# Ledger of designs, part 2: VHH binders against Rho GTPase-activating protein gacA (gacA)

Target 1, 338 residues: Rho GTPase-activating protein gacA (gacA), of Dictyostelium discoideum (Social amoeba) (q54y72)
Amino acid sequence: MGSSSSKSSSSVTVASSIDYKAKPTIDELGTSNYSGGLEVSKNLLDFNLGEKPCPLKSVVQDQFTISNSSKTKLKFHFEPLQPKEFQLSFSPTSGSLDKGKSKTIKVKLMVNQKINTNHKVVLRVEGGASHFLTVKIRCETGVFGVDPNTLEHVEDEGFRVPYILALMKRSLIDNGGLQQEGIFRLAGEQTEIKRLKEAMNRNDFTSSTDINTVASLIKIWYRELPTPILNSIPTEKIFYSTDIDECVQSAKNLPEPQKSLLDWLMHLLLMVSSFSDVNKMTAQNLAIVVAPNLYDVSSSNPMEGLVLSQKCVQFLHNVLSHKVAVHKRESVAYEVLS

## First folded at step 21 (VHH; from y3 with F110Y)

Design n3
Fold by OpenDDE, fold request of step 22:
Structure n3 (fold): chain B 338 residues (1-338), chain A 123 residues (1-123)
Amino acid sequence: as target 1 above (338 residues)
Amino acid sequence: QVQLVETGGGLVQPGGSLRLSCTASGFTFSSYWMNWVRQAPGKGLEWLSSISGSGGSTYYADSVKGRFTISRDNAKNTLYLQMNSLQPDDTAVYFCARGETRSSGWFYYYEYWGQGTQVTVSS
């Protein structure tokens, strides 16, 4: 009487991976002959201040070069910016460049109020691709937009991370953020974001009941890093890696501090996703709203940029999905042993 | 403050049509790419369509291509989604999202979302 041990093949129902295979490859994205456009020598304007704080009510200057690599004459203009906190001017503000010609743009900044910000400026090109410039203003020492290695670190649930991240996480959890519908998707109020960001920069932040603002600030912190944490991964690995194991391996191979920063974030997102029945934020949804804050790749084509963003989302989704699967297996094992 | 408010959702029969609107406030509407995203019950967020600030460029997911049309009226600060030939699988909450760009160029992230509008396709 041979006892046929029916090997119950536990079909790990791999959650229906969005078949990203149906998305056009970069090669299928018709190279719109966007022939040669305007080239910019630098996209970050720091006014040669380095680590020095920006002086208040004083004019600081920077410059960069624009070059026409197209076959035709190009016209350009800077979008007007009138923030209350500072005055920014470009000279010239508009003009034209003949084929093969270059022009130096002078930039003047006067800061009226103490602020730490990365302000986006748009250089428009008629008939061509627009360029984005970042104006870096640092009037005070802060915890945003700085090298993470310069910040105070703590041990948070097995991860070494900047103290400010641990505080934001604690604040988020203590105020019911894990169960909040749309957490990390819904934005905080802009005035409150600014207020809390300033408090954090002064080391005056302890907690906030505005959980959407805190969640926004976590995304902002990662987005404002001098180097996005996923930029150390080759673009080809992000774009072509459809396999979960490959994505996980790429994440594991990150250098420090990027590895610890990603692992800490993945743990937080794992906790959030565990309440997806209540908060409606699945691993996929979290990847959609968080991943593009961790990565930045330049493209001259809007459609290519969209595809790259989606590939970044897919990459993070794969990494997070793996963590969710591992966590579930461990939980089941504990239940069986108890 | 940036605000996005979706309207126009409702119950429709299979094969029917619906037009969604998203009213924007608190920013220069014409300066931003706008997007439609949906979430079906028990599923994740799905990108549907994008439109440039000027309205000159539009993109669609394969799932809605030929059926849905994105448009905008910058004078009214309003984004639209015309949905034709609706199917039960189109049942979802539909969100409007402002497209943000990174400093490097055409790389997008979404920071501002509406609350969404429910679309139900049922016989």
Scores: ipSAE 0.570, ipTM 0.828, lowest interface PAE 1.1, mean pLDDT 86
Fold by ESMFold2, fold request of step 22:
Structure n3 (fold): chain B 338 residues (1-338), chain A 123 residues (1-123)
Amino acid sequence: as target 1 above (338 residues)
Amino acid sequence: QVQLVETGGGLVQPGGSLRLSCTASGFTFSSYWMNWVRQAPGKGLEWLSSISGSGGSTYYADSVKGRFTISRDNAKNTLYLQMNSLQPDDTAVYFCARGETRSSGWFYYYEYWGQGTQVTVSS
């Protein structure tokens, strides 16, 4: 069922008969490190780092052996690589191996951009199935721009979130942020944002009296996520539903961790909006400054992008308004019970 | 520090005119798209108009096309909104905002906003 065909304008030499969606075989998925007599000593390359993070812009090395246990001479090569975030080399990149012989393959890696990935490398053996080797890269030196599942989580008011979010919220509240006029709308100073962000990435942050810088960094944390938290919602639900119940249902249907991250943020914004008589940040104002950090979509022009961002604001405003209404209902019930 | 400061709001009779100004500081003004956005009582945020950094391209929401004119003076770091034929339903807080793009495309967000200026159209 995974195959498809396409139609296109004609080309003299090119046809659409190739099935680009064909399911790979088990050997192509790397479930075996054996192919007809060529053996590898390991299938995971972690560059001897153990628990240490991979350094940036520095060369790290690993090695493994290939062995020919067959009765024939075997030829091998590593498929060429076109990496954007790192440079990876094998020495030798190709060659032959007489029966009963082994050869050491030296591997060099330099990571130029912070990433966490398991990159697959294909070792081809003439007349045999390929081997897959895994290059493990973990740059665990920061809290911005990373998959939230790689971060330490804590419980904060019933929400399980990365620890850095709980620290930023505590910093805001402890320093009078809920009463700060224009919180989340007024941006922090750019050099202070950069300085404090670096401190957070070094795990060297506890609190700051600079409310607008910390509020900016909460928005930046969400904006820099590899996948924005609302992107799991079908575009139609974000952009074409004006019904508040539909928006709330879409938010409830988010998978984890996106649901917890959204709920935590909505609770913070609810707290801010409850002081809107002094901070001037109503639910509507908070939606306009926060929502565009939570969704990203390709658009064809500036006007389309602007319209889509406005619909995202309406979506978040509907979700936040529902949370405000629930909170008011619970507050009335509390007064009746007391 | 990026700052946007709106002026020119006030009370006006139906059919009247106002000119809003937004003075920008702390960035290269001519390098950015600029926007006017309003929020009427009991309504959500409504985008009104955008202008390119050079001033060569302008865009308007259907609700204000033909009545409102966006312009800029890059020598004075000032954005303008000329509002004509004002009606009671134009009553709102009006904001200027600097246009930003996400890394993946033209999905705009507004990181820097003015404080807003109140426009009230009533008898």
Scores: ipSAE 0.220, ipTM 0.648, lowest interface PAE 4.2, mean pLDDT 80
Fold by OpenDDE, look of step 21:
Structure n3 (fold): chain B 338 residues (1-338), chain A 123 residues (1-123)
Amino acid sequence: as target 1 above (338 residues)
Amino acid sequence: QVQLVETGGGLVQPGGSLRLSCTASGFTFSSYWMNWVRQAPGKGLEWLSSISGSGGSTYYADSVKGRFTISRDNAKNTLYLQMNSLQPDDTAVYFCARGETRSSGWFYYYEYWGQGTQVTVSS
């Protein structure tokens, strides 16, 4: 009576590689002359005077150059801006640029109120692609939109991170955020986000029962970093790294504090994904909703932007998937030993 | 407050058609790209289609190209997904999501999602 030991083949459910078959490929996009023929010398206007907050009620000036690389005369126009918190002007506001010619644009900023913002400016080109400029204003000392090295750090589960991240994580966990369906996908209430953000900037945050708001604020914190953490990785590595090991290695090679910030976040997402049966947030789903907050690429082509965002998602998914796999192996090993 | 509400889901036979709607409120609808995403049972989120604010540009995943059509009515603040030739593999919760861009240019992330609408394709 031969006891046929049925080898239960534990089908390692190979995490279905999201076929990010976003067509067109970047290579295909590069051939599309969608360069409306206007080139901008810089797309970031940083009015932070070094480490000092942007002065209030003072005019700060910058300039950049626009160039016409097209075969025809181009007309351009800056969309009017009506912010309450600051005055921003471009000179000239509109004009024409002949083929092969360049024009210097003067920029004036006067901040009326303390604000931290990345303000979007749209440069319209008639018959061409619009350009987006970012105006970076930092007037407030707070925990958002600042150099993370300037913040108080704590050790949170082996990671050195700003205290505010640890607080938000604790608040999220204590209020059942790990089991919440759609956590990090569902947005918080805008008014509450604003309120809590302000409280955090004043060091007056302890906890919140609105877990979606807290999760949103974690994403916002990363998104509002002066430099997104994944921008420390060469764009080519983000784009072409399809192998999990390459992605993991790139993540490991991040400088501090980006490395610690990413590792901390990956650990939190690992915790969330462990409850995916309940919260419906798999590693893939989390990568989709979180990765774009960690990276920034300027593109004038919407499709290129989409492809790049997808590559960023793939990159983060690979890193997170690896962590999940390692964690599962360790858990199984512990059970076998235990 | 930004709100997205999906409707139009239900049970349909293979080869059938269904039209989903997403009603948007709390923002200037025409200023944003809108997207359809689905999640099948036991699978991750899958991007299906995107449409520009004006409706002039549309994009589709290969999985739905030729079968699904995205459209919008900006006057009604409503996004649509016409689904034809439905298959059992199209069974999923379908979400509408607002496309977000960074200030530096086109870089898509989704900040706002609907609750989703269930689509079941079964004989």
Scores: ipSAE 0.364, ipTM 0.732, lowest interface PAE 1.5, mean pLDDT 85
Fold by ESMFold2, fold request of step 22:
Structure n3 (fold): chain B 338 residues (1-338), chain A 123 residues (1-123)
Amino acid sequence: as target 1 above (338 residues)
Amino acid sequence: QVQLVETGGGLVQPGGSLRLSCTASGFTFSSYWMNWVRQAPGKGLEWLSSISGSGGSTYYADSVKGRFTISRDNAKNTLYLQMNSLQPDDTAVYFCARGETRSSGWFYYYEYWGQGTQVTVSS
């Protein structure tokens, strides 16, 4: 633990040397929201109603408030944005904020091309740690980042799921994915992930020999859901329960389509774990790498975020371990009876 | 491809010390927060500590505060956990993980993990 490490002269020196046109590093993004000084009233600007994406070439607006809780005047500046797919502006773009004062920031967005993205905006703060905001834009038709109820569904081993999931699973299995060392842990190449994702959104995907890219895209599919599937479980059941049976019951009580989506995924992970002697992916390993894709929460505290991530992994591990244990007992019972 | 490999686990007496190492490859190590997480037998995962890419910011869970020290050597692409005053309750598999962020910006998920190293504290 370290007030000294979080407040050290080295951290202040790093903040004072930041190039205002440079993209932020992971350090700045993580520590800026934790270290205090300037507060934001919301860190998510959501230009998506899930079923009514932002219309092209039309201006939509939002706003938020910045507040100075530090003992000194803070200067702020939103880094310029140059994306081709949309225009985003903040008013005022820069200024100063005396101690104890607040200022309203107006936000305008115009989407020029269809896009689904979580765009990060950096609010640079001189005299304090920088902040970032997430601008959620949903203005594309496809199979990623959409309400799953709008997608074509299929029966896959007794589960009703979007057809794209069944295709990705078939691609993995047909290409030896269940025997692939590190499946779901090893990520695909970013360029290939983008290429295959675009093909899937165009309904131009049947199979790929690139196992790690397809496994990454299954995780990305869950991660980009408008509401991640575990967000439909009461926070206390995910984050404060230590009882395995309670976690299993909470998963069983999910509404559709979340229940079918979770059950399908758990069955896939059960299949992967049954080859763990070859692929090295135990139920524990799979829960660790998969669970964080299933939950998202607004948090202003990096330490809370770390704890929430751990609790999400614990929840999924409990659910998956129970399914593994049930499958093992059924396999032993069959051998005894046969 | 991203790879994380933990070493340095083993058997130690109560009150003893161990130093864990995590060697990273396949990414720009200094650009990422790094984390230590453990799992005791029959328990859920417990986050222990995080360190910024530069090493300038560190955070610890209350359960290890003052006993464990996270550090990194960016020239060697190696993350460390110095564990002192170990007790039987510290018996667990210890993982290192690369920190990632979600749409909220503060939910640290761990897409890239090591295989883990066993630490056993027993007389």
Scores: ipSAE 0.118, ipTM 0.527, lowest interface PAE 5.1, mean pLDDT 79

Design n3
Fold by ESMFold2, fold request of step 22:
Structure n3 (fold): chain B 338 residues (1-338), chain A 123 residues (1-123)
Amino acid sequence: as target 1 above (338 residues)
Amino acid sequence: QVQLVETGGGLVQPGGSLRLSCTASGFTFSSYWMNWVRQAPGKGLEWLSSISGSGGSTYYADSVKGRFTISRDNAKNTLYLQMNSLQPDDTAVYFCARGETRSSGWFYYYEYWGQGTQVTVSS
């Protein structure tokens, strides 16, 4: 079934900037589909992801067929892999194939840490030439859109959070963000958001005077989580509870890291709301612009979507308002005792 | 660059009418739900109305239903709010906001807002 894969193409390549330390491209690693009477249906395994990043600690699958077009029985095996960064398995890993027969090979991949590589696998055929298979692995290496447990954490005002969040908060505070009118409501420019996001993903960010862009990126960080932090709360607790104490208890019962991520964010929003006479962002305002970044649920029609969004806002407002109220009571108690 | 600019605010007597406009640029206007939201002095943001990208679906908060009408002209990239029977408690800054959805469906949020236009209802 590989006859179409053996055709050459009339392509022109231009090398305008060459990094001699860079890994070779897929085109440079091309491999024949045919060797010694054993044929393979494809030599590139991308797990049907294309350019989409491979999720960490989750199994992705691919498959291909091997066919014996020779006049004799062939034995095959895949050479063992020794990588630390991922697990790759073939099923079956070895066997025999009678003349004229085919066999499907299932392939499973689980990436355990961030890596971008084109890994070579050797299929040995006894009495024939070896085949090389290319396993394309692209796992997100930045700080957006990844499992937070894979990120460097720091202590920030009593909360353990990814370092990038602490940097973004420091940037906001150092540049007068708490006094900025419309903070979290006004968006940064799309081009600048993209530029800073890319810099953060390259670990090339310390601070920015562009308050609205950094505030937008905090929201984007939460919005792009593989699982938004409030999705760990049962849907009925988010959308059908009217009891403020139940909302607060649901937030307290979040597992880590979701609980620490929520608590850190609520503390930041508490600080912002304490300057609402200047920045015009009350607890309700902040809930409206922030809450939808923390939950993702499908709806069947526009009115249902609007209602669900409003319920998510109410949930977060209840949690934030409770935190504001507790803070005020602690401040009053301190005044009385001092 | 996404930009939303509200106009048409001003001073009006109780019982009067105003029409607000929101001019949009930097995006395909007809592809997005649009919203009106207001903030009264010393209060939080209050959602008022939403309209679908085509203009075929409209929704209103109970506080304004029957008095306010949302509409859009996609050829002019402009959103409108016709406000009738205005009362002093309608005094607020009025914002237009582009409706955003999560990839999973109709769950709305607001990323892009105008600077607002002041509406004051007083004798």
Scores: ipSAE 0.287, ipTM 0.699, lowest interface PAE 3.8, mean pLDDT 81
Fold by OpenDDE, fold request of step 22:
Structure n3 (fold): chain B 338 residues (1-338), chain A 123 residues (1-123)
Amino acid sequence: as target 1 above (338 residues)
Amino acid sequence: QVQLVETGGGLVQPGGSLRLSCTASGFTFSSYWMNWVRQAPGKGLEWLSSISGSGGSTYYADSVKGRFTISRDNAKNTLYLQMNSLQPDDTAVYFCARGETRSSGWFYYYEYWGQGTQVTVSS
């Protein structure tokens, strides 16, 4: 009589559309007492020796602590990583942690070849929420994952931005990216992304016909910023701004260089959205695919993470929608005057 | 290379059912949350459902709750969407998307999408 334990898959209903009017009170996200999970002391493993690039063919070490705040014993394991570019190991790779106990995890990294990357590591917890760690490897100077102020800037359509962004935009536009269906939604190939990223880091990038890769790299560039640009906006404004004007005002109040970076991006997205009939990328769609690259907020709750992402999308959508609306009005006005 | 390929779309009558599949390759499928998103004609992308890497957790939009079921076969690297009681308003291109997270924790973004599969619900 095998008791088929029907694991009742808890289905959580999330709003399918960004209802800008719905103040989902984070409170209505039932504090399911996901109380007792694994806590991680570090989510970023930076093996860079300060300002020095990560050494090649040498083992560098780091450590962090995991703590069990749950009521039960937790089992954990790190997902295996098989990158070619580096060897990363966790010790222990798996184990159990009793209630209220902590364990130090030793991390060893050996970089086999020059790479600049933020590699995602997944710490799985049996019966619990997974944790994500970022391994930051910087073996060379580059244009990704660095302080934008350290980069060469140019004036691009009235915005002062890193030269690499201007190049990517130009490449995207020149190669028909504005009319490309699914632009910014469809990802480039990983190998090509890597190749171009490396080229960019070496200042060898000029243009690419792989527009999806270029679009991906734009998102990646923003995502890999030391501080996401929208993180300069108070979280409350991101999450609770329901009014377009409030969102716009918050965007306008960004400090430099975040303001210029956002404005430049919004302008690009405006251009893309203007071809939405062809490329199928409306302001909303663009917000969905781009906004989460501009913001980072940590949650131990998957659902909360989803909600947070949606709020970020909503925020950017509002800003972009406003820009689209303004542009349309201006265009109409110009037509009437001409 | 990460690839997502949606299949199973087609024409169906109101009240009918379809099962969409998304075949994943180029990554450890079980390590990622997977999502279904659709785009109706003239509308934006709409999130429909998410499923955890293990399949133990599923989430649904209100618009599809009770009608759609997300599932996955990790051995086959395949994501499924069982769609029942289809309505004309369900006419859309359906996409599967890999869920991405930040190193800081749960914060979702989508990096990889399929090309989509057309679902048309028409009498």
Scores: ipSAE 0.630, ipTM 0.861, lowest interface PAE 1.0, mean pLDDT 86

